# Miniprotein binders against a7ua95r516to809: the designs that were tried, part 37

Target 1, 294 residues: a7ua95r516to809
Amino acid sequence: ASLSLLSISDLVPDLQFIFFWMSNAIEILYFIQQKSPAYMQTIELMDDKAGSKESLLSATISANEEAMTILEEVIMYTFQQCVYYITKTLYVVLPGLLDCNPFGTEPSSEQCRRAAGVCVCAVCVMPEAVRRVVSVFQTTSDLLQQYQVHSEIQSQMFAYLFFFTNVSLFNQLIDKGPARGWFQRSRVLQIQASVKILLDWAKGAGHNHLAQKFFAKFCSTVTILASPPQQLSQMSWKALCAEHPSLKPVQLHRILTQYQLMAELGPLPIWQPSSEDEAYIYRTVDLLESFENH
Key: E = the ipSAE of ESMFold2; O = the ipSAE of OpenDDE; V2 = 0.75 times the mean of E and O plus 0.25 times the DockQ between their complexes.

## First folded at step 4 (miniprotein)

Design Pa
Fold by OpenDDE base, second read of step 4:
Structure Pa (fold): chain B 294 residues (1-294), chain A 85 residues (1-85)
Amino acid sequence: as target 1 above (294 residues)
Amino acid sequence: DTYEVVIWIKGPEEAIRKLAEEAIRIAEEMGAKVEEVVIEEKDGEFTVYIIITGLTKEQAEELARRIEELAKKYGLEVRVLIEEI
């Protein structure tokens, strides 16, 4: 099946099944963890009939440990499966966020929770490509809530999804941006607005800190590219490094080089890397983000 | 004063410039700040991107409405985003 046909809606039935088992396994695990001490105490308080107490206690401990281990494995497996399916969907829709037409399909008010009727809010008027990304996150949030998944697991899932999204968008922007015109001023500003919508959604969903943390590289890149040439040309390499600490020297150097070319500024001595960073700007292996470092 | 309006306009140069000027005028009359105005041409098609800040919710909605009405009148493609900042 063409990856282009995979929607989050198509995966909902499978995701529901996985979330069901994940939630149940978590619930059982917590039950065992909470009840095990009390159960052991109860066994300890029983009359010591000729060595039966120690054997029962040992057997109970062993059985609980085994059960907990199995449940942890189930939780981890189901978590990984959820992430796998959701990230597959994100992989399909994320390129559209960078290459969206702002004049595409008419906004649907169905996703707007803010107003009854005609609304011009960010959700209603967002480009369809942005809406598709938000829909993946919203569907994930709704499923996590529906199955009452523990808050820690929810946070871990969103942390990974935001990480994945940042890596994907950052790498695409750095690698393909110049050739696709994503570094053009209007396109950068559109991307900036699109990211803001996503961050606002994350804030509304209670994931503001995670979003700010994990989108830092992409946001920094977009912020630099969205800066007016007159302003950015006054910022030194050191100032830009300090303002955008999430960017590696090689990444910042690439961004500035491409910005320079796009804005036809010529060589800017003020953007020259410091002597300490000069060796690092050539580390092309560090240019793109890895999906493995989470 | 914590709302932002983002405007995309697409169409013929003269028409988009006229609508952009009207949008800016309306924003200024509201006491809003025009943060950015970008006009780009690609393959004979013009696009204007405008970002306006310092609006109340009501002002942002009114600005959006007026721009959409003008765009419709001029036969221009327009998209307006309203965001709280």
Scores: ipSAE 0.022, ipTM 0.362, lowest interface PAE 6.4, mean pLDDT 85
Fold by ESMFold2-Fast, scan of step 4:
Structure Pa (fold): chain B 294 residues (1-294), chain A 85 residues (1-85)
Amino acid sequence: as target 1 above (294 residues)
Amino acid sequence: DTYEVVIWIKGPEEAIRKLAEEAIRIAEEMGAKVEEVVIEEKDGEFTVYIIITGLTKEQAEELARRIEELAKKYGLEVRVLIEEI
């Protein structure tokens, strides 16, 4: 079906319309907030009877409160519509990130050199699957800038987009990973490389703080899975919990179990849960993350 | 600060083995640690990942440059990922 071919480019005209209305509502709200005190002061200085001034002042306060409430609702609604359409597009392209091999993609001219028909890159190139994800984020950034949306709202939008991406990637890796072979050592190294490229884009775009905060769970998962066996086997359960506080006991246990199996570290468990956490490693209802930000 | 280098090599078994051995030798000469070697086989072609730690940024870049020269010598496809740890 052609539903999976929906690109962010196909949504740009509709998104421009929504961003236009959101930007206008923000501008009007800002105007009211900045100009209202001066207007109120003008009313207060009127050479009128006290009762007449009081009624006008009261009416103006009520009108401003109503207008600001309506504008805030419009801003919230348009913001939610933007993130809905953007995250719907993200959801379609995100699985490709887990299946791509950035080491096998042809390098860009700026990131690689070619020697005797062989390409050698000091940094992994951006494969098509990663570029599809990045294009959604870049288009969002471009629209926010085109409509001069306030930086606080830009931060909130990217916070939510990164939150959504984190949950989607984590859930897909945990739920489908074993069947897809995503926990195989070579596949994990490919996923690490793809994630690094995505995070490098976020850093370059000025969103490093938000990316570090909202990708914490998926980044912790990839970091653990990409760790060499000699290195990871030297870490205790307690040390891993301290290093990766975003992971729940059941999540960490599932990740380590898959790692031990795929790295062929033997049948005896290497990472023993602490006595405090032992009861929680079987809480399957807590395995996958919710798309609702609590 | 120290850097991690992941070397990805693809090709026939014998050529891969030679390049991998040379890459490990160069890394060890630079005082680096070879943490892991991951080998995949598909349709008679081998893909090898070599994970190296204990390098400065300059050393990691120099290793990548030397790997480029070796890739040319053996006619192999090689990629290098450098990451701060």
Scores: ipSAE 0.421, ipTM 0.802, lowest interface PAE 2.8, mean pLDDT 82

Design Pb (at its last look DockQ between E and O 0.02; V2 from the best seeds 0.00; counts 0 for: pae E 14.1 > 1.5, placed apart)
Fold by OpenDDE base, look of step 5:
Structure Pb (fold): chain B 294 residues (1-294), chain A 85 residues (1-85)
Amino acid sequence: as target 1 above (294 residues)
Amino acid sequence: DTYEVVIWIKGPEEAIRKLAEEAIRIAEEMGAKVEEVVIEEKDGEFTVYIIITGLTKEQAEELARRIEELAKKYGLEVRVLIYEI
């Protein structure tokens, strides 16, 4: 009950605190790593008149190692907390993306309505369901930039968020798609258009490579389902495997079986799995994606 | 138990629902699992898809035969696909 009411905006104060500590810990760690050799050299150049040089060097090394270990723990912890809160908000808004009709007339975002009339920016013309998903990613991006978080950590954050999004959307589409009518060609085209808006945003935000990599399974599924029956029925199992290498044999087989049913196609010998894949199409444990594989 | 049966039925709503219920019952009596049941309406015609797993070859063939006979009795269009899984 309580999770459905949490917007990303409600989490911003907590996220700001976490991002502040994460950024500071990274900066301090980097400072220690860069300055530690210079400090050690300075100690080594000191006159050993008191026999205290070795003890001071040992104490400095030990203190730096301890400080670095603590900072690494803080960075890991704060990163995990950010991911935890952001993925909770994604979990709430992602289902709306599959039900979205991007071809409908929806009003501009409330934020753009307040400024100066009809805003035609890319976010304002987005369907509400897509805008909610984009808002989570945009807020994350804005916070990472605001706190000047190291670019590697930013990339890792977006890699995980895109991974999580792909797994969530893929699993929902495979598991609930037939029952929800998401495999119907009209609905598939709507899903494809909605995902394209999200991918276009990711491209504009500088995350095109990550988005293409981590959304590959979901995009492949949608591409197959959006294909005209006349075209898809001419593609062999081997050709489809080659064109969609992100899909496991069991996943491709499930998609094709459901497509065949929905399109009222008889059995298609051309979609028969190869003898090599025949044992793998039955691995139902591999049908849905795991969140643990990242 | 390495066979999947996919049943497609087309026709009037009442007849389809009745055949689908009978198909599910037969599958359950065989100890099979009903994985999915989807009902779609288009232009006043109804279509039902049923996916059944956990069958032997002989059970899958018997299920198919019984469903085809029932469909013929109800005047429904039916397609039954059997996959070795």
Scores: ipSAE 0.000, ipTM 0.186, lowest interface PAE 12.3, mean pLDDT 85
Fold by ESMFold2, look of step 5:
Structure Pb (fold): chain B 294 residues (1-294), chain A 85 residues (1-85)
Amino acid sequence: as target 1 above (294 residues)
Amino acid sequence: DTYEVVIWIKGPEEAIRKLAEEAIRIAEEMGAKVEEVVIEEKDGEFTVYIIITGLTKEQAEELARRIEELAKKYGLEVRVLIYEI
């Protein structure tokens, strides 16, 4: 099947079904975990023959273990299915974030013209590419809340979605950036503004801590590329590594090399890796991130 | 330590060019250097990026304030970023 034809709204019926059963399984598992010790204590207080009481305790332990195993499997499977459907959609819509202009409004929109006339230093209309990504996150959030999925599972879902988003955006920036002109400072500032819209959504949705954690690699990259040449050229390699620990030496070196080229700071390397890092800056196998890297 | 100001302006061609010209004049009045002026057009809408250096902290903040006020006067969208060099 073609991934380019999927939208999050087309997946809502399947997601509703999956979230329904995931939520039910979580609540039943929680009930067993909270009530099982009390039931076991009730059995031990029974005035019964020791053999009968011991047999009932053994059967109860076995039944609880079997039920918990089944419920954990259901939760795992439903979580994986949600992740599969949602990330399939994200994979299709995320590339547009790197090409969009968050300062560009739809020219023929009457609402856009009014907003532009009132707004100073703000994006008045969400670009289509950003809207598509926000729509995926918002629809996911709405469904999780609608089906009352446990808050810990909601956080784990968004942790993975933000991780996936970070890997997808980072890999595309590194891989396609030279050909697409994305290392130009004006483009980086546009990308930074687009990502800020996503971060603002995450903050408003109560996921700011997850977004800060899991977007770190991509945000570090954009921060470096957005820095003024005079400021960045005065920072040592060691200082940059310390300020951007999410970036591997090969990744940082690649970013700085592209930065120097785009800023036309001459052919001589400004940032010299430490002797400890020189073995790692040529590990091209480590340049792109894996979607399975935890 | 000196400061860099990056000015992003979006709007119709005539208004955006006038604001950019005034921004450059203000920067030159402060004794700053205009490093780069980039004009982009997409679907009839213009974006101008101006990079200005050689500013004190106080000059960069004043430049940003003046540009934001001019953008309001002309009804233009603007984003002003200040960096320490």
Scores: ipSAE 0.000, ipTM 0.286, lowest interface PAE 14.1, mean pLDDT 78
Fold by ESMFold2-Fast, scan of step 4:
Structure Pb (fold): chain B 294 residues (1-294), chain A 85 residues (1-85)
Amino acid sequence: as target 1 above (294 residues)
Amino acid sequence: DTYEVVIWIKGPEEAIRKLAEEAIRIAEEMGAKVEEVVIEEKDGEFTVYIIITGLTKEQAEELARRIEELAKKYGLEVRVLIYEI
């Protein structure tokens, strides 16, 4: 019940504190890396009295190495904590994206509003479930921008968040899809619309490259499932593997089997795996993706 | 690039079929291809999805405008979503 009222806004004070410390640790690390060589040279030119210079030099090297190690640990820890809290929030809101209907949603702006509810802009018909997901990403982006976190760290953050989202959505769709009716033609079109809204947000936020890379598996799945029967039935197994390299043979086989059932294409085996791929499909039971990125 | 247009219509069966047939005719007259028509019934309410490809952005927006006018005639709820392919 308390999770029903939870939003990314409830985590903002904690996230602000963590981003504050991460940003400061990065700045201090940068300062030490930039200034340390000059300071060491200054010590080298100092008065030489009975080991005073060598003692100071050794102490400075030791202190700098220790400080850099501590700062790197703080940066890693704060990054992991941000990821933990953000992905925990995403995990709760993501299933809603697979169950909402953008077509039945009221247009969000006057620029997209038309008579009888016609809207030519996908983002204008954002369901509450999609808005909740976008709000998590937008809040993350706003905090990274507010604390002027280096672009490389921002890219690493969104790479992981998109990776997590991709795995979560793919696993939900493959594992629960048949029981939830998500493979029905109308439901797949609704899912595709929701995905398009999310990807349009990512593009607008400057993360198009990361979104294309880390959403590849889920996007391939939705693209195949949303394909018209006439078009998909003309494609060979080899052609599908070539267009969707992110999908493992066992995953592609499961997707096509569900498509065949839901599109009522009959008992004819339209998509036959290659001999090599067929062998691996029947040897492996690893259908779902791992959240671990090794 | 060409655009995919998904026309979503909700309402009574007879009115929906007439609007859908007119929408398909208009799209074909514009040189578009109708890829699929998905019809679903839930609790006495009908929903139709018409997937259209082969249009430029400007043509897709013109199709959406014409569908908007037609929806007023039939008193039906219509949504048109346009995706870049």
Scores: ipSAE 0.559, ipTM 0.863, lowest interface PAE 1.8, mean pLDDT 81
ESMFold2 (binder alone), look of step 5: mean pLDDT 82; pTM 0.778

Design Pc (at its last look DockQ between E and O 0.63; V2 from the best seeds 0.00; counts 0 for: pae E 2.2 > 1.5)
Fold by ESMFold2, look of step 5:
Structure Pc (fold): chain B 294 residues (1-294), chain A 85 residues (1-85)
Amino acid sequence: as target 1 above (294 residues)
Amino acid sequence: DTYEVVIWIKGPEEAIRKLAEEAIRIAEEMGAKVEEVVIEEKDGEFTVYIIITGLTKEQAEELARRIEELAKKYGLEVRVLIWEI
């Protein structure tokens, strides 16, 4: 079966099972770490008349070490399985963010169209492509809360999902953007709006810091592309690097090249790379991001 | 906190021009900055994006409400998106 084509709702039963066991493993690990020392102190204080105290201490230490090792492996495996299933679903819905027009006459509900065609930021203005991505994140959030997964693990899960999203969107924009016309002004504005709607959801869900950290590369790319030519042409290479530290020199160079083509600008002297960056602007091996760098 | 508003307008050029000019005046009355006006034409139909920053949440919502009134007045298709920057 091709699980990579399933919606998140089709995977919920499997995810419920995995989250159940991950949460239980975390709770048991916490118990061993917090309560086991007190139990071993009780054994140490025991009267050794039967000669069992030393054997019980040794057996307890060995059992705790083996149990913690097994529980850590279960937690790691279940976490990896969750991210595998969720990112396969996310992979299917993410390309729609780059193709959608959040400004079009097709809002997320008929009610917005009947209200004279003016929409403000509410659920009725969320484009279907954005809603599909949010549905994956929201379903994940709901499951993590339902099974009371430790907050640190929840943060790690969303850090990875945002990292995956950033890499997927950035790579597609750079790789497919010329053929798809995604560097044209109106398309960049549409992409920017879709991403801002998604980031607004992330802020409301309590993940603003993670989103700011892990979407930085894609957001910087779109911000540069969306900048008016009059403003961007006044910024030097050094200033752009300082404002957008998430972009590698080859990535910034490629983005500026696409911007020049779209805006029909010739080469600008102030966009010449610094001497230290000049060696790196042609490293095409560094152009696309790896999914393995998280 | 500072908000951004993007106004998207589609329709015939003369009506779009009038709505866009009035939208810019309203934004300037509020002390906001008009960052850019992007105009595209396809097959005689015009699409305009107006990007406005420097608004409070209340000002952004008021701008959106007034743009709705203008859309009815000019019979134009308009969408307004608002988010915090």
Scores: ipSAE 0.491, ipTM 0.842, lowest interface PAE 2.2, mean pLDDT 83
Fold by ESMFold2-Fast, scan of step 4:
Structure Pc (fold): chain B 294 residues (1-294), chain A 85 residues (1-85)
Amino acid sequence: as target 1 above (294 residues)
Amino acid sequence: DTYEVVIWIKGPEEAIRKLAEEAIRIAEEMGAKVEEVVIEEKDGEFTVYIIITGLTKEQAEELARRIEELAKKYGLEVRVLIWEI
């Protein structure tokens, strides 16, 4: 009876049903696309008796076009339903990733203790909060594999899930970070560790390319916040913009402002925006990301 | 092929200071760069984070093993996390 205890496992029976229908629709669509040309050619090779061959061809073409349209709609609908339920579960568990401490977590396996009891493997100190997030992705991967969903659709699903996760974590950190203390040096290091554990899972699951693409904004934010003061203070605004192109000027300015406050650096380094970017620093409407971006 | 090492130490102030100083010395002897040292106090307990770069995987694992030996000697709780940069 807790929102924070919502489990992907509770949704598996419903998700299995939706994945089953999606997989079946994909296979039927593929079958029609592959077999239809051969059947049409067979009709074309038949002896033409006035009107009968043309009538059969026209009827077959019409029926196949209608069937393919219906199957494409079923695939789209089932894909959207899967994404809806999975992202709803992610939304509940994602804030926990920003509050947990991987360094304070006991090692999970003997392998992680091979170096005389010290855990040298990031995934072996996975906090429960990170494990809940990973379990959502792993369960999704398992269902896609169980129902033999084609790799292109698997890639599209994880692209959207990573996009959603990136936007959700970025918005949570920027909007709620000051009140939650998330910009404190120790908290940022804990968040960075949690993100590295999540990204290591994605790499192991074969999704490294998608993770690099769709987590860029949140990863840039964490990277800047985790930067040592001496290193960050030596970087110009132009250099930071070039290194972190996913960040909008207002977002980069907000991150640097929070860094100054939490690092207690004294006088601010002169991170002067370019003349082109200066006007955009004040556009607070562009601070948070939309879940509706392409 | 360089790795980032984060050494996390928790315990009493004086013991933490000694372990942190030894850890930094060992890392520097191995040719590593100590990027930052972060110190946090919460409810009377001290926690130190030491961020180290410039080591190979094998060197990072050897550093972790040496830190574990020191942690046992000082009676401190230690975690070492290693990631490829």
Scores: ipSAE 0.625, ipTM 0.885, lowest interface PAE 1.5, mean pLDDT 82
Fold by OpenDDE base, look of step 5:
Structure Pc (fold): chain B 294 residues (1-294), chain A 85 residues (1-85)
Amino acid sequence: as target 1 above (294 residues)
Amino acid sequence: DTYEVVIWIKGPEEAIRKLAEEAIRIAEEMGAKVEEVVIEEKDGEFTVYIIITGLTKEQAEELARRIEELAKKYGLEVRVLIWEI
């Protein structure tokens, strides 16, 4: 009950606090790493008065190592907390993306945060369900920039968020898709359009490479399902495996089986798995993606 | 020739079929390929999806403009999405 009311805007104050500490810890860690050699050299150049130099050097090394260890723990902890809160928000909004009709007239209730008036930017013209997902990513990006978080950490954050999004959407589509009618031609076309809007945003935001990499499984699934029956029925199992290398044999087999049922196609020998893949298509444990494999 | 146009049309059967036929004709005249036409009926209303590929950016924009003008003329609800593939 309580999670359904959680918006990314409600989490911004808490996230700001966490991002502040994460950024500061990274800056301090980087400072220590850069200045530590210079401090050690300065100590080494001091007059050796009665063994005081070795003791000071040892104490400085130990203090730096301890400080660096603590800072690394703070960075790791704050990163995990950010991911935890942001992924909870994504979990709430992602199901709406699969049910979205991007061709429908939905009133845009949210104004672009950058505009003082009526904004016609790409985000403002998005369907509500797509805009909600994009808002989570945009808010994350804005916070990372506001607190000047190191670019590597920003990249890792988006990599994980896109990974999480892909796993969530893929698993929902495979597990619930047949029952919810998401494999119907019209619904597939709507999902494809919604995904394209999201990917276009990611491209415009400078995350094209990460989006293409981490959304590969979901995009491959949607591409297969969106293919016309006349075209897909001419593609062999081997050709489909080669074109969609992100899909495991069990996943591809499930998609094709459900496609066949939806399109009322008879058994297609051309989609029969190879002898090498035949043992793998029955590995139902590999059907859904795991959140642990990142 | 890296653009895709997806056309969504909603309305009465006769009107949407006429607009769809005109849209297909315009696309073919441009040298584009019609990949798929999906027609659904619900409660006496029809929805049509048309997927067109093999367009330049300028052709896709022109196709969209012409379809929107025709839809307005026929009093139909239309949405056109343009994608770079």
Scores: ipSAE 0.246, ipTM 0.721, lowest interface PAE 1.8, mean pLDDT 87
ESMFold2 (binder alone), look of step 5: mean pLDDT 82; pTM 0.777

Design Pd
Fold by ESMFold2-Fast, scan of step 4:
Structure Pd (fold): chain B 294 residues (1-294), chain A 85 residues (1-85)
Amino acid sequence: as target 1 above (294 residues)
Amino acid sequence: DTYLVVIWIKGPEEAIRKLAEEAIRIAEEMGAKVEEVVIEEKDGEFTVYIIITGLTKEQAEELARRIEELAKKYGLEVRVLIREI
């Protein structure tokens, strides 16, 4: 499955240009905020017998307010442009994360092999499809560091990217999963392993808190789907709702229905919704998440 | 801790089924609880996924070695992976 689309590396020069302007606008805004009050105080303390002091002060205030407004607009625009191009690239590579096999026929890395021929690893070897996703996040991190962007803006950027990734992966799994075979027991275990690699990267990059917050829905979905049948069948609907509050009743019902089909379990009444949740499921037509919601 | 044992095998279905059954037996004898066994077939190749709890990392590694030895006894070429999940 080849795509005629630019890789993240092909976008780096354009992204560098946008990050350059964003960083400069932020620094100029910071400079104005820090230095302007002192300069205006200096004007106020001037001895002006001609009465020009008030005109100069007024002109300085007007110029500073205009400059700050323009800089804020530049920062907003460049931030939105970065997010747009990065998420567009992510959307193309994310299905690969759901479709790859980190356990595949490919030889395990040398570090996972023992003299006996046994491979033991705390984490799976990173497949190319997962590497493409990680490369987008790593490139973003590198650019933020290269241009010394403030930590608050870095956090906002990754919050948005993780939110987007969560929604994209969840929607693709729910919408396309049945046709793609992604709900097969072996495929779910492979998806869980791939997701763990991505989350481990986020933790290593210092974004564990954001990853835990913004991947909650997709992680809950994968956790339920990867649960062994004996364990999951012992949980009530109420217990599952309590343990996975990020999932809407209609989403949980869909997940459990797919699980039952793939694990060849008995009828759905094993996980019967409460009367209130059942009513919600019947009145709700939308299973998928919006990219515009928080 | 929970471990996923992944066995990649090329061979006849009956031999693979027998190997999986013996692997479960060895795991149970070592004190493990076998939570799930999943078998995937693709292009004549089989991958067996065994989810176990109750073993240390060293015990899980020993389980993988025993499975590989058993596979050789059955004349099967296998690759065994252990992953902490």
Scores: ipSAE 0.500, ipTM 0.835, lowest interface PAE 2.0, mean pLDDT 81

